# Ledger of designs, part 24: VH-VL binders against q8mxu4

Target 1, 107 residues: q8mxu4
Amino acid sequence: MCDRDDCASIASRCTGETIICAFVESITPPKIRDKTGTYELKCPFAEGFTMEIGDLFLFHFVFDGSSEKCTRLTPIPKMLAMVYEKLLKDLRKAKKEGKMIISPTAN
Key: E = the ipSAE of ESMFold2; O = the ipSAE of OpenDDE; V2 = 0.75 times the mean of E and O plus 0.25 times the DockQ between their complexes.

## First folded at step 13 (VH-VL; framework fv_satralizumab)

Design p05 (at its last look DockQ between E and O 0.56; V2 from the best seeds 0.00; counts 0 for: pae O 2.3 > 2)
Fold by ESMFold2, look of step 13:
Structure p05 (fold): chain C 107 residues (1-107), chain A 123 residues (1-123), chain B 107 residues (1-107)
Amino acid sequence: as target 1 above (107 residues)
Amino acid sequence: QVQLQESGPGLVKPSETLSLTCAVSGGSISSGYAWSWVRQPPGEGLEWIGFIYHSGSTNYNPSLQGRVTISRDNSKNTLYLQMNSLRAEDTAVYYCARDTGWYDFYSGYFDSWGEGTLVTVSS
Amino acid sequence: DIQMTQSPSSLSASVGDSVTITCQASQDIDNYLNWYQQKPGKAPELLIYYASRLETGVPSRFSGSGSGTDFTFTISSLEAEDAATYYCQQYDNLPLTFGQGTKVEIE
């Protein structure tokens, strides 16, 4: 079970796995941002992950009630930011209306 | 914290060109954010004029009918607004603002504003 | 263009009252809605972004809610310093557009 979040919704997440598409805002402290605002990562990424300010990634987060971990970073082309934002917006609308949207994942 | 200050002429004649500057301090205009201009006629509401993205790409309110140019000089940490063919309806307080757009995406909300400068278009 | 309509255009209330302002968008804008406060002779100031997220340093008596086309801004207990004009503004699509404003006066 892997959800989709944004910087606004992930700020209050305590459990589960989720994916977020966001730009790097700051490395120290580690902060990311999208159209919904900013989010400061509570725990550093595992050693061996690298990022630069302005990079766009898919971040895979795991929350186990006690800690936040980013287990995967997937770099994606910046021009896809608006495509991903639109998909997430459609997903929020479907959830609000009680519908299920199953669509192919885009790369 | 970022601070913005507009400056320019207070009184301008119809058909002339308005030129405004916005000095930014406490942060760099090249640090990923977008930058917007917004105006407010006296006693009226707010109208977005346009923005310039981190890359220098611009977008303008089509209501201004192509009369607007937004530009910047990164070495002076300064934003510019040029508006051609002025008319009485262009009388307003002009604000520059930091737009929360990031690396050319997500233009959005204005988290820091200048104090504004009044421009009066009068013959 | 997305039209933003605020209601009421003005109101008067006493210190301690709960004040509510509404904003309607001409189309679904998800949560991409902001609220600004403008005191007489001053620049606007961001209070709320993404419909409900408070900007840093904004007092907790201010709140926002809504999604889609209907949005609400509330001051839970009006203070004298809250006399101002309040604007909603959408950022779902360009051009960025503002509501016409709601003037709040203290009785």
Scores: ipSAE 0.699, ipTM 0.882, lowest interface PAE 1.1, mean pLDDT 88
Fold by OpenDDE, look of step 13:
Structure p05 (fold): chain C 107 residues (1-107), chain A 123 residues (1-123), chain B 107 residues (1-107)
Amino acid sequence: as target 1 above (107 residues)
Amino acid sequence: QVQLQESGPGLVKPSETLSLTCAVSGGSISSGYAWSWVRQPPGEGLEWIGFIYHSGSTNYNPSLQGRVTISRDNSKNTLYLQMNSLRAEDTAVYYCARDTGWYDFYSGYFDSWGEGTLVTVSS
Amino acid sequence: DIQMTQSPSSLSASVGDSVTITCQASQDIDNYLNWYQQKPGKAPELLIYYASRLETGVPSRFSGSGSGTDFTFTISSLEAEDAATYYCQQYDNLPLTFGQGTKVEIE
């Protein structure tokens, strides 16, 4: 269990929800990547999603102990990637400092 | 397994321009990686020069800004480093390396390195 | 620029010893720190990424820990082949910067 919002951390996450900013490294098998590394999804991307390798998204994941579920996928313009990266970093810092609760089960 | 191999002139005179090449094999330079140049003066530490992303976008160390150009040729799967107005302090082993970064907001660790090529700046 | 300061600059130890190297960042870099090993006349090789992630194929005697500004690299049981210079490197912000290195000699 880890209370972070990145590819390296969600590999060991068991509960709660998080938002990760990452790009699609591969579609088959489904992999996403950020500054912390690569995370291979346990199931293929949901039907109805159209994506290409290199596309940047916000991934909303919900964890129930055994697997993750991507409940929302938000495309991010590449030019705004740095903004979202900084935003998420700031949110993480705020959470660590007790200023904000991002995940209801992240205790 | 990706392989990188640097090549260069070995000796360059002061004020001249350095041109290095990095041949990449076992992987495409247009894949989801960035490609960096790093140098190391003899007996000293490592200095990041800059990198180029698969998109062609570049970032350079401000310490070298204005003197460095990194480019690529996808058809040749080759990276290039150009450095102008060489000085004695530019004497170093120059490495090319694969960077896990994708865009300028994604940069990180160098998981593959070339063997390096020594460049000596001397009159 | 973010300054990375390693300690010590050099050390000597015997086979089987535990070796510890520290790296301090001039500002908070989260976990965006890597460790490299460079043997004489060779290119650096990645050992640890994202502060504590072991690169594939790297022996388990190597480990990393820390976050924020203070990081530690450990060799749990030194082997003769571990004689090298070790570097930390941050990738939180550009330009990418390295520590000055720590030379590990085997007695």
Scores: ipSAE 0.261, ipTM 0.820, lowest interface PAE 2.3, mean pLDDT 88
ESMFold2 (binder alone), look of step 13: mean pLDDT 90; pTM 0.924

Design p06 (at its last look DockQ between E and O 0.63; V2 from the best seeds 0.00; counts 0 for: pae O 2.02 > 2)
Fold by OpenDDE, look of step 13:
Structure p06 (fold): chain C 107 residues (1-107), chain A 123 residues (1-123), chain B 107 residues (1-107)
Amino acid sequence: as target 1 above (107 residues)
Amino acid sequence: QVQLQESGPGLVKPSETLSLTCAVSGGSISSGYAWSWVRQPPGEGLEWIGYIYHSGSTNYNPSLQGRVTISRDNSKNTLYLQMNSLRAEDTAVYYCARDSGWYDFYSGYFDSWGEGTLVTVSS
Amino acid sequence: DIQMTQSPSSLSASVGDSVTITCQASQDIDNYLNWYQQKPGKAPELLIYYASRLETGVPSRFSGSGSGTDFTFTISSLEAEDAATYYCQQYDNLPLTFGQGTKVEIE
């Protein structure tokens, strides 16, 4: 099971896995940003990733207690950002309405 | 810390064109931010005019579409607002503000504002 | 356009009181709502973004809550310096729109 987060909601996640669509704000320190704010990663981007500031990605994060790991990085054309934002919004709405199972999170 | 400062003619006649400038300091307008113009008629609420991103892309409030042009000069770190065919109802304090948005779909909250400049439209 | 309706339009309260302002959106805007404070003769200042995120440097007596269409702004213990007009603002869809404002006076 994989949840969907944004920069604001991911900050409170302690367990499970999630996907977030965001821009790279900085590489050192590693920061991503979206419409909800900025999230600073607790560890550097995974080795082997090639990115520039301003690039849009889907980030797959796995959380285990006090740390997160980016396990997958998918480049996204900027024009598709709105699509992914809408999908996230629709997903959240479905969860609120009890139409989907909410992934475990630590609040 | 980023600072914004609006400047303008103060008084404009009806049907004339308004030109405002916003000088930005403490940060580059070519950074990963957007920049918006917002106005407020005396004693009234706030109206969003439009924004420009560091890339140069713009979006305007449809209520003002066709009359407004927002531009920038990176070398001067300055923003501009042009509004044509001014009317009495365009009398307002005009603000420039830093927009948290990174791209068009991430425009959102204004974390820094100028002091505003009053524009009065009168014959 | 998305219409934002604030309640009340004005209120008067004493120092130490708890003050609550509501904002209703004409459609679901998720958490894409901000709150601003504007003192007389001054520019607005951001207090809350993304419905409940406190802007850096803003006192903790300010808070925001809600999602979807109904939002609440709260000052837990009013101070004399909090006399101002407060605005909600949505950024779910363009054009960006503000509430009509709530004037808070100190008795």
Scores: ipSAE 0.277, ipTM 0.828, lowest interface PAE 2.0, mean pLDDT 88
Fold by ESMFold2, look of step 13:
Structure p06 (fold): chain C 107 residues (1-107), chain A 123 residues (1-123), chain B 107 residues (1-107)
Amino acid sequence: as target 1 above (107 residues)
Amino acid sequence: QVQLQESGPGLVKPSETLSLTCAVSGGSISSGYAWSWVRQPPGEGLEWIGYIYHSGSTNYNPSLQGRVTISRDNSKNTLYLQMNSLRAEDTAVYYCARDSGWYDFYSGYFDSWGEGTLVTVSS
Amino acid sequence: DIQMTQSPSSLSASVGDSVTITCQASQDIDNYLNWYQQKPGKAPELLIYYASRLETGVPSRFSGSGSGTDFTFTISSLEAEDAATYYCQQYDNLPLTFGQGTKVEIE
């Protein structure tokens, strides 16, 4: 399943698919930025797009043994940056609440 | 490496208007980053004053709303702070800083600071 | 406004000691928490952002952890140059707010 990450959490990803909503910070070297900080891509930006510093995208990544591939870029209006950040924050909160499951061995 | 330097009057009187300048070098104030002002009363903690975004839009600490204007002059690579109706409680070291904000979003941490300038409000 | 409470207000420790400072937010701020060092007579300097990410050039003896409302800053092996006041600061919501500071002295 396709997960959601940010610039901070993607550094520890080794497998699977994930989506990051981030601004372009630099083209050379390729860097993206969100509220959690900067991430330097290990792959080039996908060809066939006109990208500028300050553009906002959804980046789709696929990882195979820490081999990073950006398979899709979806341009989005900059006003949605706050909406995506709010949704990601709510998702992280929901995951933390799910981790309050009482250990069966304590019973 | 971006460098910031505040300047302005050291001593001002109550009810006057404070005008501070922040000269930026080693980078452009139109580079996508936001820029914040922060103050620190002597021997006390830090208070965020406000920021100006890449587009020129501003936000201010509500505790200072109505008295503060942050502006910039891109051609001079310079930021400005104006604070009206000064009071003794406005005595502080004033800092300008590069804010982590990027293209008008995500402000919040200050990765480069000026040296600060002390402003004393006294009659 | 989100209030940030630091503990302790001051401490003294010897070179080589482990030092821990805590910061508590008045509401859940996710991981949007920074740590600054302010040496006497100098401007603050960013050490850690997003709770645990080290700023470029910051020594690895500095670390941060926590999420939600409770955060911890640690200096794993204190050095003489670490004598300073340390501030936490949240960036979840405006206005941006700081803790009251923790003064660390070398004994």
Scores: ipSAE 0.739, ipTM 0.891, lowest interface PAE 1.0, mean pLDDT 89
ESMFold2 (binder alone), look of step 13: mean pLDDT 90; pTM 0.935

## First folded at step 15 (VH-VL; framework fv_satralizumab)

Design q01 (at its last look DockQ between E and O 0.49; V2 from the best seeds 0.56)
Fold by OpenDDE, look of step 15:
Structure q01 (fold): chain C 107 residues (1-107), chain A 123 residues (1-123), chain B 107 residues (1-107)
Amino acid sequence: as target 1 above (107 residues)
Amino acid sequence: QVQLQESGPGLVKPSETLSLTCAVSGGSISSGYAWSWVRQPPGEGLEWIGFIYHSGSTNYNPSLQGRVTISRDNSKNTLYLQMNSLRAEDTAVYYCARDSGWYDYYSGYFDYWGEGTLVTVSS
Amino acid sequence: DIQMTQSPSSLSASVGDSVTITCQASQDIDNYLNWYQQKPGKAPELLIYYASRLETGVPSRFSGSGSGTDFTFTISSLEAEDAATYYCQQYDNLPLTFGQGTKVEIE
């Protein structure tokens, strides 16, 4: 069952979409990290995109089987990390309760 | 591979100030990690003291609030722990550890530890 | 503060036995729970993070499960080298707190 929206759970996702707030841990290989751990992306970061280790982003992933596709990156100021993590936590709770669906348009 | 090494006075008198250092190698303290101090009284469990993020932001255990200062020197790749007004109950092995925490609002798991340094508080 | 209660405080088992340790949190901590092994005279070593994630290099006989308030640490087949004290640790809220520890002795 694919029910979590965090780095540790990305690998267990099968279908659907999710938004994950995480920072860049490594560029090569591409790795992101949040409170739950580290995830190595299956695809490199987009070329031409200026990214540094420690940068914080909202990652929108779409899952098709065992593969994830990062469809959108939203840069987040580091000082707002708590705000966005809390927001995502609330959204996950709402989703679990069947009140709403996590969508890129929700952020 | 990250390595940590604590060093301290070994013996401190009551009411005096403890100063510990943690030399970090194999990684930069200014990287996307936090760095924590944890202590363990002889024969007892573990107590988290506090941590410092790569940004310099700190958080301390409220049980020790007001007595503890954690700092760092990026140029020396060294962490520091200062604890004031030592008491006998502050006798413990003190560890520094790399913390998975990054944002200045959370700490996580400790994946690398120093060997620890024993601090005895006695008159 | 979040209280972490381990059970049992100590146990004795034989090589090859399965060993189970439990950790209960005073409040819901999601999966923000780690397990450490500490051998006599040594620093703790991370075995499991985020409730069930095996740290790199850790033998597969070690595992963790649970979420919310109740967590379990298991050694599927005890080896002589596993004699140690094991600690759970939550990082859902500050201050970080540890369980009291479980001493595992080999008969």
Scores: ipSAE 0.483, ipTM 0.859, lowest interface PAE 1.1, mean pLDDT 89
Fold by ESMFold2, look of step 15:
Structure q01 (fold): chain C 107 residues (1-107), chain A 123 residues (1-123), chain B 107 residues (1-107)
Amino acid sequence: as target 1 above (107 residues)
Amino acid sequence: QVQLQESGPGLVKPSETLSLTCAVSGGSISSGYAWSWVRQPPGEGLEWIGFIYHSGSTNYNPSLQGRVTISRDNSKNTLYLQMNSLRAEDTAVYYCARDSGWYDYYSGYFDYWGEGTLVTVSS
Amino acid sequence: DIQMTQSPSSLSASVGDSVTITCQASQDIDNYLNWYQQKPGKAPELLIYYASRLETGVPSRFSGSGSGTDFTFTISSLEAEDAATYYCQQYDNLPLTFGQGTKVEIE
């Protein structure tokens, strides 16, 4: 299953798939930001998108140990930025307290 | 590189209105960032006053009892602080700062600060 | 309002010492905590944001850790120019609030 990150946690990722919700901070160099700070992309923004500074996207990443790949971008209404932040915060709290188990029988 | 410089009267009388300016250079106040005011009484700690977002939306510390107005003039690249009904307790160094807020979201850390300006409320 | 309490209020240490300052929040603030340095007669400067992320250009001898309610700021090898007052500040909820400060002196 696809994981969830923020700009702080993705900086340490080297494997797997993940999604982050972040604003475009700059195009050149490509940077994104959220409440946790900034992250400079190691992959170009997806071809065929017109992006502006201040746009909000879900970024889908795949890491294979050698490179990061941005495989999908999904535009998000800006009002949902705080909803995503709250959901990630609640997910991490539930994992910390042992209230959520990821297993084959749960899928 | 962004620079901020506060200015204002220095000495004011009780019950008067304080008016401060913050001149910003090396960047635009019309950028995506928010902008905060923070004060520090002499020899004491820091108190957040309020901020203005990219959109012009504001939020203020309730401890200031509705006495504060933060505004801006984009054509002059300048931020303003007005504080009514001054008291001796309002004597402080006043700072403006760039806030990490981005397109009206996620405010909270201050990465560029002005030099500060001392305001003394005369007794 | 979220109250931030620092410990100690002041300390004296020698060049080369390891210095530790703690900050306690009155409620869970996740990792939304910053550390600032203020040298005498100067404006505060951001050192650390999001509990542990070092601001650009800040020396690596500065570090932060913790989450929830208990946070730690460390200078691993004190230098003479580190004589200053240090403030923690939460940004989980408005109003933004600071700790009372910790004065670090060189003995």
Scores: ipSAE 0.678, ipTM 0.881, lowest interface PAE 1.2, mean pLDDT 89
ESMFold2 (binder alone), look of step 15: mean pLDDT 91; pTM 0.939

Design q02 (at its last look DockQ between E and O 0.47; V2 from the best seeds 0.00; counts 0 for: pae O 2.3 > 2)
Fold by OpenDDE, look of step 15:
Structure q02 (fold): chain C 107 residues (1-107), chain A 123 residues (1-123), chain B 107 residues (1-107)
Amino acid sequence: as target 1 above (107 residues)
Amino acid sequence: QVQLQESGPGLVKPSETLSLTCAVSGGSISSGYAWSWVRQPPGEGLEWIGFIYHSGSTNYNPSLQGRVTISRDNSKNTLYLQMNSLRAEDTAVYYCARDSGWYDLYSGYFDYWGEGTLVTVSS
Amino acid sequence: DIQMTQSPSSLSASVGDSVTITCQASQDIDNYLNWYQQKPGKAPELLIYYASRLETGVPSRFSGSGSGTDFTFTISSLEAEDAATYYCQQYDNLPLTFGQGTKVEIE
């Protein structure tokens, strides 16, 4: 079974998609982190993206078996971090209750 | 590998101000981490004092609120702890640690610790 | 503040034994719990984070489980070098709080 939508659980995801709020811990190698821990991306960040360590983003991942693909990256101002964290929690709750699904276009 | 080293006066008189430093090496304090101070009275448990995020944002344990200031000097890659109006119960080993802080509002787990420095409050 | 209560306060076991320590939170803290090992005269060392994530370099005989309010730390086969005090720590809400510690002695 696929686990939660957070950094610590990304590796346990088997299929589907997720949106997580995390900050950039490292660019090389590419690592993101949230309250649950650090996740090293299997692929480097997309070229042309200007980011710094500490920047917050919404990461949309699509899982295909043992691999993940970041399909969307949305920058989040730090001042709104808590707002988005709550928003994502609500979204996940809604998803769990079958009220909605997470889509790349949802961001 | 990140290394932390605390330093302090060792002995402080009651009502005086404690000033500690934490020299960080092997990593930048301006990287995507928080940095916490934790203390431990002799033979007792651990108490979180507060943290400073790489952005400079701070958060303190309410039990010590008003007496504690955590700061940093990026150019020196050094953290600081200031505690006012010391009491005998402030006697403890003081640790600095790297904190898995989350966008400067949360603190997390401490993966690197200094060796600690003993501070004794006595007249 | 969230209160963390460890059990037992102390225990004695033999090399090769399985040791279990519990930690109870005064409220639901999800999986935001860490376990530390502290040897005499030394700083604490992180062993487990996010309830069950093994820190890099930590032997596999150490493990953590649980969620919500009840957590368990286990040493599957005790070694002489494991004599130490172990602490749980929550980071669900500030201020961070620790359990009172469990002293593990080797017979």
Scores: ipSAE 0.219, ipTM 0.807, lowest interface PAE 2.3, mean pLDDT 87
Fold by ESMFold2, look of step 15:
Structure q02 (fold): chain C 107 residues (1-107), chain A 123 residues (1-123), chain B 107 residues (1-107)
Amino acid sequence: as target 1 above (107 residues)
Amino acid sequence: QVQLQESGPGLVKPSETLSLTCAVSGGSISSGYAWSWVRQPPGEGLEWIGFIYHSGSTNYNPSLQGRVTISRDNSKNTLYLQMNSLRAEDTAVYYCARDSGWYDLYSGYFDYWGEGTLVTVSS
Amino acid sequence: DIQMTQSPSSLSASVGDSVTITCQASQDIDNYLNWYQQKPGKAPELLIYYASRLETGVPSRFSGSGSGTDFTFTISSLEAEDAATYYCQQYDNLPLTFGQGTKVEIE
């Protein structure tokens, strides 16, 4: 039960899956950042991938009770970070106002 | 611990050009952060002047009407502010600060500030 | 440009009192709001960013809350060293803009 998926809110997430768009701030210790601030990862960066400070990724997290797992890192172009910021802001506003459309469920 | 120190002239005449230097120590200006300049006229509030990103790209407060240039020299770990066509209302304490901007995106909070330098623009 | 309005302009309080300062934005700024403390003759110091996140080393008696257009800053138990001027500042959109400040004095 989290209000938002960003560096500020992920620290309190306990269950479920989420995707965060963030920069690498530090490798040792592993830290990421977005416009909301920094977050120190509880999971290692993905194996076999070259990580550099300043790289931009979609971080895929799965939370299993008190455990955090980084299941995937997807590199993205820096030009898309501002698009993601606007999209997340618009989606959050629409969600608060109850305007997001959910596909019909079937029995 | 990052430290910033402004320096420049204390007194400047109207229509002249202000040149300020910000020396950074305890961290590198090329480390991914953006760097801002902020000023405070005597007895008034704070006004953001502009910033320079990691790559050297800049953004300026449009209220300053294109009079400002921010630059840097990575080899000297130093930031620069140039402001031309000075007016009496440009009298202020000038600060440099580390901006939360990271690799040319996001800016907006300032976690380390210099001590500030007073610039007086007078007759 | 986003205008930031603080209230009150000044206040006096005793050591141990709870102090509250408000900041109002002229438009929705999400949580992109910071609080700074400035003591006479000194540079401002960041206390809080993203409306409620305390900067490293800031005492826990300082707190921030709010979102959208209305924000509050609270000192839960005023100490003598808290005498200063406090500024809010938005970072939702450029140009970055500050409130006019609130002077806090110890009685």
Scores: ipSAE 0.514, ipTM 0.833, lowest interface PAE 1.9, mean pLDDT 86
ESMFold2 (binder alone), look of step 15: mean pLDDT 90; pTM 0.934

